# Ledger of designs, part 179: VHH binders against EKC/KEOPS complex subunit cgi121 (cgi121)

Target 1, 174 residues: EKC/KEOPS complex subunit cgi121 (cgi121), of Schizosaccharomyces pombe (q9p7j3)
Amino acid sequence: MILPLFPETQVHVFVYENVSNCAAIHEQLISQNPIYDYAFLDAATILYKKQVYSAIIRALEDRRDEQMKTKTIHSEVILSLSPKTEISSAFRQFSMTKKSKNIVVVKIDSKLTEEEEFERLDKLVEGNRVEFSDEELQKLIDFKVLKKNYKLDPSTLENPLASILSSIALRGYS
Short names: E, the ipSAE of ESMFold2; O, the ipSAE of OpenDDE; V2, 0.75 times the mean of E and O plus 0.25 times the DockQ between their complexes.

## First folded at step 19 (VHH)

Design pl11 (from pk10 with L59I; framework vhh_7n9e_1; at its last look DockQ between E and O 0.85; V2 from the best seeds 0.83)
Fold by ESMFold2, look of step 19:
Structure pl11 (fold): chain B 174 residues (1-174), chain A 123 residues (1-123)
Amino acid sequence: as target 1 above (174 residues)
Amino acid sequence: DVQLVESGGGLVQAGGSLRLSCAASGFTFSAYAMYWGRQAPGKGREWVSGITWRGRSTIYASSVKGRFTISRDNAKNTLYLQMNNLKPEDTALYYCAAGIFPFSTDFSDYDYWGQGTQVTVSS
């Protein structure tokens, strides 16, 4: 996906399934270890590539315009996925936890190619990389979690893209 | 029912100006990125400009940059295109479009399309 609004900002997104060391990664994130400067998302909350890119675009627009609410661009991506303005709620709902099994990992402002960034990340994550695609994301999503996070009704769950992206667009403006 | 209705087209001499409007209904306008495209006689569709849902980011095709200004008024559900220093090459049917994804220059990413308003620039 090309980001026409931010053509000089290199973004990589990776998906891992069957991750065995989320607890260890979580400890490194709490410790603010700079080696772990990524957004680590629970894949159970992510259904679409466009969901992730919408949050990235919103976070980047807010950074450019000095409207970020969190301390880092990666934490801002996590907030931007949420329909709610409360930072702690966004992290609880979308961040990887110690008990997560599948994750989506976002790197913004990368100075590396996708494969170079993967080689670095693969040393940190004990799991199996899969393609960042709607097909793979659909296999990892928890629809009950998705429904709760975005307050989707049963009729919307058949094609929830517009509802999800609307929530990302409207946070703080509705 | 979703509608995008363009207006403001017409005949203008080269060097002149026109302001196009696109009135939107049937969807939550403020959640959508908005775009202008055009189709000149005998040519394919051309991407002209786009604007993010709250108007904070805009992009223009190189052929119109510096001459055209896209804007939106979310309270009135209306998209605008101010066209200055018009050239005969700007003669086209101008149409607006909407997409739920925050920004794309790819027509296949757009969800709704208007029918267009004719702009004719005489030499």
Scores: ipSAE 0.780, ipTM 0.897, lowest interface PAE 0.9, mean pLDDT 93
Fold by OpenDDE, look of step 19:
Structure pl11 (fold): chain B 174 residues (1-174), chain A 123 residues (1-123)
Amino acid sequence: as target 1 above (174 residues)
Amino acid sequence: DVQLVESGGGLVQAGGSLRLSCAASGFTFSAYAMYWGRQAPGKGREWVSGITWRGRSTIYASSVKGRFTISRDNAKNTLYLQMNNLKPEDTALYYCAAGIFPFSTDFSDYDYWGQGTQVTVSS
């Protein structure tokens, strides 16, 4: 996918359910294996496609403007999902853990087609690919986690999209 | 109550300039991307320009690029469109829109719309 704001940057997003090797993937990420140069998100924390793309766009703007807070664009995407400024908090809130079962995987600056990237990623992830859609994300979400991450209350739970995206947009800004 | 109120439209001669404003209220302005669209008589709505929530990125339709400048003042909850070197084909009702998604050229992603301000450019 090409974002209008960043026509030279190709982005791919994949969703996997019933992933059996999250612990192994996590170890590779800790070791900073370049083969695993993706943003691995816990699907339990993602409700909307727009949530993911909002974080991506913010991260890309920050990179362009040389204002990234993290070392890599993919880590910046993880940070950009969070309403909190603390990097450690963002990772605890949104990144894949060893205990994760369902994940959202983001690739930025891909030189491959979506299908080619999928084939590459499929060698790393042992799970079932599902469609990147609000419908599929809704099946994987943990609302307790979502409520906690974005401090959603009963009034905002009726339409959490606005609250989520606002939190992403306003992070670090008073 | 969400409101977007456009102003600054009017009649100008070709080659002239106008500055449109859009005053926003009823929502967190700085959390929304803002957009200008226009609709000429007998034509559909045309996308004109967009600006991200913090004003860090702007995009223009090819028909107005180099002539129009979109900007925003989040402290004043106001969106602007500076229009220079106006042409008769720029004649249209100009709409302000807000979308909580960081940026989209799809009108269906916009959450709020103004009523528009008329711009007429005479030859």
Scores: ipSAE 0.878, ipTM 0.929, lowest interface PAE 0.5, mean pLDDT 95
ESMFold2 (binder alone), look of step 19: mean pLDDT 87; pTM 0.877

Design pl12 (from pk10 with T28S; framework vhh_7n9e_1; at its last look DockQ between E and O 0.89; V2 from the best seeds 0.87)
Fold by ESMFold2, look of step 19:
Structure pl12 (fold): chain B 174 residues (1-174), chain A 123 residues (1-123)
Amino acid sequence: as target 1 above (174 residues)
Amino acid sequence: DVQLVESGGGLVQAGGSLRLSCAASGFSFSAYAMYWGRQAPGKGREWVSGITWRGRSTLYASSVKGRFTISRDNAKNTLYLQMNNLKPEDTALYYCAAGIFPFSTDFSDYDYWGQGTQVTVSS
């Protein structure tokens, strides 16, 4: 995928369900193994494609403008999903953990086609790939987690997209 | 409740300039990407320009790049389009739009629309 504002930046997003090796992946991320250089998100926290792309666009704007708060673009995507500025809170709320069962995986600055990146990622993740779509994401979301992460109330739950995306937009400015 | 109200249109000679404004109310302006579109008589809608939440990124249609400048003032909830070196083919109804998604060139992604302000460029 190529974003209109960042035409030189190739982005791929994958969704896996029923992942059996999140603990192993987590260990590799702690070890800073470069072949695991992706953003690994807990799918229980992601309801929309636009949620992920909004965080990506914010992270890319901040990288371009030398305003990143974290060390890598992938960690910056994780921060950018959060309504709060604290890095540790963002990782706790949105990152894949050892106990995660379904994940969303983001690759930024890919030099590969989607299919080639998938072949690489599929060697690392023991789970079933599903489509990156709002339909599939809504099957994997935990609405209790979503409500807590974005402080949603009953009126915003009917159409939470605007509330979620505004939280991503306004972090540090509201 | 949500309103986008354009102003600053009018009749201008070719080569002239106009500055359009779009006053926004009823939503959190700084959370939205903002856009200008236009529609010439008897033609479909044409995407003109867009700007992200805080004004840090902009994009222009090739037909206006270098002549038009989009900007926003989030403290005043106002979007602007500075149009320089106007040509008769710029004659159109100009309208602003807002989208909660931070940037799209696809009109179907937009949430709110203004009624438009007429710009007429005489040769």
Scores: ipSAE 0.811, ipTM 0.911, lowest interface PAE 0.9, mean pLDDT 93
Fold by OpenDDE, look of step 19:
Structure pl12 (fold): chain B 174 residues (1-174), chain A 123 residues (1-123)
Amino acid sequence: as target 1 above (174 residues)
Amino acid sequence: DVQLVESGGGLVQAGGSLRLSCAASGFSFSAYAMYWGRQAPGKGREWVSGITWRGRSTLYASSVKGRFTISRDNAKNTLYLQMNNLKPEDTALYYCAAGIFPFSTDFSDYDYWGQGTQVTVSS
């Protein structure tokens, strides 16, 4: 996918369910294996496509403006999902863990087509690919986690999209 | 109650300038991307320009690029469109819009719309 604001940057997003090797992937991320140069998100924390793309756009703006708080664009995407400014909190909230079963994988600056990137990623992830859609994300979400991450209350749960995106937009804003 | 109220339109000669304003209320302005669209008589709505929630990024339609400048003042909950070197083909009703998504050129992603302000450019 090409974002209008960043026409030179290709972005791919994939969703996997029933992933059996999250622990192994996590170890590779800790070791900073360049083959795993993706943002691995816990799908339990993602409700909307727009949530993911909002974080991506913010991260890309931060990179462009040389204002990234993290070391890599993919880590910046993880941070950008969070309403909190603390990097460690953002990773605890949204990053894939060893216990994760369903994940959302983001690739920025891809030189491959979506299908080519999928083939590459499919060698790393042992799970079932599903469509990146609100419908599929809704099946994977943990609302308890979502409510906690974005401090959603009964009034905002009726339409959590606005609350989630507002939290992303306003993080660190003063 | 969400409101977007456009102002600043009018009649100008070709080559002239106008500055449009859009006053927003009833929602968290800083959390929304803002946009300008326009509709000429007998034509469909045309996308003109967009700006992200904190004003860090802007985009323009090719037809207005280099002549129009979009900006925003979040402290005043106001969106602006500076229009220079106006042409007769710029004649249209200009709409302000807001979208919670960071940026989109798709009108379906916009949540709120104003009623518009008329801009007429004479030959």
Scores: ipSAE 0.904, ipTM 0.945, lowest interface PAE 0.5, mean pLDDT 96
ESMFold2 (binder alone), look of step 19: mean pLDDT 87; pTM 0.871

Design pl13 (from pk10 with F103Y; framework vhh_7n9e_1; at its last look DockQ between E and O 0.91; V2 from the best seeds 0.81)
Fold by ESMFold2, look of step 19:
Structure pl13 (fold): chain B 174 residues (1-174), chain A 123 residues (1-123)
Amino acid sequence: as target 1 above (174 residues)
Amino acid sequence: DVQLVESGGGLVQAGGSLRLSCAASGFTFSAYAMYWGRQAPGKGREWVSGITWRGRSTLYASSVKGRFTISRDNAKNTLYLQMNNLKPEDTALYYCAAGIFPYSTDFSDYDYWGQGTQVTVSS
């Protein structure tokens, strides 16, 4: 995918359900294995494509403007999902854990087509790929987690898009 | 209640300049990307320009690039369009729009629209 604001940056996003090897992937992330250089998100925290793209756009804008707070663009995406400025909180709330069952995987600065990137990723993830779509994300979300992460009111939970995206936009600003 | 109110339109001779304003109320302005569009009589809507929520990224339709400048003042909840070197083909109803998604050229992604201000450029 090419974002209009960042036409030289190729981005791919994949969704997997019923992942059986999150613990193994987590071990590789701790060891900083470069083959695993993706943002691995817990799908229980992601409701919308626009949620992911908003975080990506913020991370890319911050990288361009030398305002990143984390070491890599992929970790910056994880931070950018959070309403909070503390890096450790963002990872606890949004990153894949050993216990995750469904994941969203983001690759930024890909030099591969979507199909080529999928073939590489599919060797790393033991699970079933589903479409990156709001329809599929809605099947995997945990609304209790979503409400907690973004401090949503019960009435807002019926259509939380604006609340979620405003949290992403406003982190660190008045 | 959400409101976007454009002003600054009018009649101007070709080669002239106008500055449009869009006053926003009823929502958190700094959380929204903002846009200008235009519509000439008998023609479809044309996307003109967009700006991200803090003004750090802007984009323009090719027909206005280099002549128009979008900007925003989040302290005043106001969006601007500086239009220089105006041409008769710039004649249109100009309207602002807001979208919570940080950038899109797809009008269906926008959440709020203004009613527009008329710009008429005479030759």
Scores: ipSAE 0.749, ipTM 0.884, lowest interface PAE 1.1, mean pLDDT 92
Fold by OpenDDE, look of step 19:
Structure pl13 (fold): chain B 174 residues (1-174), chain A 123 residues (1-123)
Amino acid sequence: as target 1 above (174 residues)
Amino acid sequence: DVQLVESGGGLVQAGGSLRLSCAASGFTFSAYAMYWGRQAPGKGREWVSGITWRGRSTLYASSVKGRFTISRDNAKNTLYLQMNNLKPEDTALYYCAAGIFPYSTDFSDYDYWGQGTQVTVSS
């Protein structure tokens, strides 16, 4: 997929459920294995496609403008999901953990088609691919985690999308 | 009470320029992407331009690219559209819109709309 705002950058997003090897993937990420050059997100923290795309767009803008706070574009995507400026907090909130079961995987700067990228990623992830849609994400979300990550209260829960996207947009800004 | 109020429209000759403004209130302006759309008589609404939260990215319809410039001042809660080299086909009611998603050409994604300002370009 090409984002109109960044026509030179190809982006792919995949969703996996019932992943059995998150611990193994996590170890590879810790070791900074270049084969695992993706943003691995815990699906329990993702409710909307627009949430992911908003984070991607912000990360890409920050990269373009040389204002990234993290080392890689994929880590910047993770940070961009968070309402907090602390990198460690963002990773704790949104990054895949060893205990994760369902994940959202983001690839930035892909040179492959979506299908080719899927074939590559499918060798790394032992799980079932599902559609990247709000419907599928809704099945995987942990609302307790979502509420905690974005400090949602009864009033904001009426329109969680607005609250989430506002938090992403306003991170680091008063 | 959310409000988007457009201004700056008017009658100009072909080749002329106009600068539209959109004053926003009642919501956190800097949390929203902003957009311009237009509707000519007897035609559907057309997407014109978009700008992200901090004004760091912009997009334009092919019909206005190179002639129109979208900008914003978050401190003033104001959106702008500089229109140069205007053409008769640019004649339309111009709408300001806010969408919390940073980019969309789908009007159904927009949360707030203004009432519009009329731009008329004569031959």
Scores: ipSAE 0.796, ipTM 0.897, lowest interface PAE 0.6, mean pLDDT 95
ESMFold2 (binder alone), look of step 19: mean pLDDT 88; pTM 0.889

Design pl14 (from pk10 with F103W; framework vhh_7n9e_1; at its last look DockQ between E and O 0.93; V2 from the best seeds 0.84)
Fold by OpenDDE, look of step 19:
Structure pl14 (fold): chain B 174 residues (1-174), chain A 123 residues (1-123)
Amino acid sequence: as target 1 above (174 residues)
Amino acid sequence: DVQLVESGGGLVQAGGSLRLSCAASGFTFSAYAMYWGRQAPGKGREWVSGITWRGRSTLYASSVKGRFTISRDNAKNTLYLQMNNLKPEDTALYYCAAGIFPWSTDFSDYDYWGQGTQVTVSS
C-alpha cells in the first residue's frame, strides 16, 4: 500500500500464525542477512493495525527528517512501537524472538506488489498467513505483554487504542 | 471535557486572506493528528487539510493546495489554517477535527470535531 504522506514509499504488512521457524529467522536477522530485510514483530505485542501503521508513519517521518535513532528503517519501526526511548528495550518489547509463534512482518520501500512480496516472504516464513486485521490480531495478542509494554491499567484498558497510540506519539516528546 | 473551538472566519473578497484558528482542550493535543474540513451549502463535507501530531507532515486537498497552509502550535494547543487567494468556491463552514491515529482522510477515524467557523468569499 501507499501512504498518502509518503507517496514514494510502498509498505506491506503481513501476519503469520503458527510459525515453526522463528528461531531460524532470528538467526538470519542477527547475521544481518539482507534477504530478511523486514521488521519482524512478535504478534503477541500487537493489538491494532493502527498501532503498526502509527509506528511506520513515525519511522518514515524520522527517516525523512534525518532523525532516525536506529540504523535501518525497519529497526526504526520497531523502536517506534515503543513508549521507551531505549532501542534495546524496544526490541525486547516488540521484536520477534526465537520463542515467538505468531509474527507481524513489515516491509518498507518494497518494489513489489503485495502478492509478489508475499510470495517472496512465504519462502522465508514457515507458517500460516492470516489477514492483517484487528480481528486477527486480537486472536494473537498477549494482553499481559501488552499491558506491560504500554503500562496499561484498568482505566486505560477501556480504550487501549488511545493509550497505545498516545504512547507511540509522545515517546521522547515530553 | 473535550473541546475544539474554531475562530477567524468571516466575509472577505475574492483574492483576500483569512487565518483560521482551532483551540483544543480536554485531551493531549500533541498526541493527535489535526485536520480541517469544510462544508458548503447544499454539499457534503469536504476534506481540506491534515497535519501529523508533531506537525512534521502536512497534506492538502488539490482544490486548496498552494493557497492554504496548515500548521499547529502544540504549546498552545492550537491548530491554524492560513487561507490565501480565497475564491468564492471556498465559501463554507470550516471544521476542525482531531484523530488519535497519526493520519487518515477518512472522517470516521476522527475522534473530535469542532462546531465550525463560517468563511464567505464574495466575488
Scores: ipSAE 0.884, ipTM 0.933, lowest interface PAE 0.5, mean pLDDT 95
Fold by ESMFold2, look of step 19:
Structure pl14 (fold): chain B 174 residues (1-174), chain A 123 residues (1-123)
Amino acid sequence: as target 1 above (174 residues)
Amino acid sequence: DVQLVESGGGLVQAGGSLRLSCAASGFTFSAYAMYWGRQAPGKGREWVSGITWRGRSTLYASSVKGRFTISRDNAKNTLYLQMNNLKPEDTALYYCAAGIFPWSTDFSDYDYWGQGTQVTVSS
């Protein structure tokens, strides 16, 4: 996919359910293995496609403007999901952990078609690919986690899109 | 109450310039992407330009690229459109819009609209 604001940057997003090897993937991420250069997110924290794309757009703007706070564009996407500026909090709240069951995987600057990128990713992830759609994400979300991560009031929890996207937009710029 | 109020429209000769403003209130302006659209007499709505929440990225319809410049001043809660080298085909009602999601050129993704300001370019 090419985002209109960044026409030279190819982005792919994949969703996997019932992932059995998150612990192994986590070890590879800690080891900084370059074949795992993706953003691995816990799907329990992601409710909307627009949530992921807003974080991607923010990360890409920060990279272009030399304002990134993390070392890779993929880690910057993880930070950009957070309403808070603390890097360690963002990873704790949104990144895949060893105990994650479902994940959202983002590849930025891909030189491959979506299917070619999927073929590579499928060798790394032991799980079942599902569509990146609001319908599938809503099956995988944990609303207790979502409420905590974005400090949602009960009044906003029924339709939290604007609150979530505002948090992504305003981090560090209150 | 959310309000988007456009101003700065008027009559101008072809080749001239005009600057539109859109004053925003009732929402957190800096959390929203902002857009200009237009509707010529008897025609459908046309997307013109968009700008991300802090003004760092802009996008233009091909018909206006190079002639129009979108900008925003978040301290004043105001969106602008500088229109240069105007042509009769630029004649339209110009309206601003706000969307919480910053990457869309699709009007169905926008949350708020202004009522518009008329721009008329005479030949």
Scores: ipSAE 0.743, ipTM 0.876, lowest interface PAE 1.1, mean pLDDT 92
ESMFold2 (binder alone), look of step 19: mean pLDDT 85; pTM 0.851

Design pl15 (from pk10 with F101Y; framework vhh_7n9e_1; at its last look DockQ between E and O 0.93; V2 from the best seeds 0.88)
Fold by ESMFold2, look of step 19:
Structure pl15 (fold): chain B 174 residues (1-174), chain A 123 residues (1-123)
Amino acid sequence: as target 1 above (174 residues)
Amino acid sequence: DVQLVESGGGLVQAGGSLRLSCAASGFTFSAYAMYWGRQAPGKGREWVSGITWRGRSTLYASSVKGRFTISRDNAKNTLYLQMNNLKPEDTALYYCAAGIYPFSTDFSDYDYWGQGTQVTVSS
C-alpha cells in the first residue's frame, strides 16, 4: 500500500490471531534483531484501520521533518499511537508483549510486495493471518484497554473514532 | 454544533486571483485534516486540495497544482485557498471539508462539509 502523501513509501499491515510464540518474538525485539524490524502491536489496543494509518502518517511526517523521537520508523509508529509523549509509556501500552495473543504488524519502507512481505513475516509468527479490516479488529480489541489507553469518556463510547484519532493528532500539541 | 463557512468567492476575469477562506467552529480544528473540493454545473464532485492537521503536508489535484495554494491558520481556526491564474474551467462551487483521519483523497472519509462559495471565472 502507498499512502497519497508519501508516494515513495511502501507500507504493509498484517493481522494475526492466536499467536503462540509472542514470547519468542518479544525476546528478539528486545535484542534488537534486525530480521524483526517491524512494529509489533498488541491487537487488544487497536480498534480501527484508521487508528493504525493515522499513527503511520504521523510517524512518516515526523521522519520527513526530522522530528522523530525514537530510533526507527517502526518504534515511531508505536509512539505515534499514544496520547502521551513518554516513549516508555507508549511501548508499554501498545506494543506486543510476551502474553499477547493477537497482533497487528506494520512494515514501513518495504521493498517487497504484500505477499512477499507476508511470506517473510509468516516465518517469524506462529499464528493465523486474518484480514486487516475493522471487522477483524473489532473481534480482537479489548475495550477496557482501549478506554484506559485513550481515556475515553463514557459519553462518547458509542463511536470513539474521533477521540482516538484526536489523541494521535494532538500528542505534544494540545 | 460543527460549522464550516466558506467565503471569498465571486466573479473574476480569467488570469485573475481569489482567496477563499473557510471558518471552522464546533470541533478541535488542529486535530483535523482539511480539504477543498469543487463542483461545476453538470459535473461530479472534484477533489482539489488537502492539508494535514498542522499544515506540514499538502497535496493538489493535477488540474490546479502550481496555481492554487492551500494553507491553514490553526490559531484562527481558518482554512485558506489562494487561487491564482484562474481559468474558466475553474468555475465551480468551492467547499471545504474536514476529516479526523489525517489524510485521504476519498470523500467518504470526510466528517464535515461546508455549504460552499461560488467562484465564476469569465473568459
Scores: ipSAE 0.821, ipTM 0.913, lowest interface PAE 0.9, mean pLDDT 93
Fold by OpenDDE, look of step 19:
Structure pl15 (fold): chain B 174 residues (1-174), chain A 123 residues (1-123)
Amino acid sequence: as target 1 above (174 residues)
Amino acid sequence: DVQLVESGGGLVQAGGSLRLSCAASGFTFSAYAMYWGRQAPGKGREWVSGITWRGRSTLYASSVKGRFTISRDNAKNTLYLQMNNLKPEDTALYYCAAGIYPFSTDFSDYDYWGQGTQVTVSS
């Protein structure tokens, strides 16, 4: 997919459920294996497509403006999901862990079609691909985790999208 | 109570300039992307320009690119549209809109709309 604001940057997002090898993927990420050059998110923390794209757009803006806080665009996407400025907190909140079962995978600067990228990623992830949609994300979300990550209360839970996106937008903003 | 109030419209001659303003209230302005649209008589609404929440990115319709400049002042909760080298085909009611999603050219993604301000460009 191409974002209107970043026509030169191709973005792909994939969702996997029942992933059996998250621990193995995590080890590869720790070792900074270039084959795993993606943002691996815990699907339990993602409720909306717009949440993911909001983080992507923020990260891309920061990269363009040379204001990234992290080393890579994919880590910046993870940071951009968080209402907190601390990188470690963002990763604890949103990054895939060894215990994750369902994941959202983001690829920035892809040179491949969505199908080609899927074929590549499918070799890395042992799970079932599902549609990247609000409907599918809703099935995978852990509301307890979501509430904690974005400090949602009963009033904001009626429409969590606004609260989530506001948190992303206002992070570090004075 | 959410409000978007446009101002600055009027009658100008071709080649002239106008600066539109949109005063926002009732929501966290800096958390929203802001947009300008317009509707000419007998035509549908046309997307004109957009700016992200932090004002770091802008986009323009091809018909106004190079002539119009969108900007925002988050401290004043105000959106602007500087229109230079105006043409008769720019005649329209200009609307301000807000969307909490970082950026979209799809009107369905916008959450709030203003009343509009009339811009008329004479030959």
Scores: ipSAE 0.904, ipTM 0.944, lowest interface PAE 0.5, mean pLDDT 96
ESMFold2 (binder alone), look of step 19: mean pLDDT 87; pTM 0.873

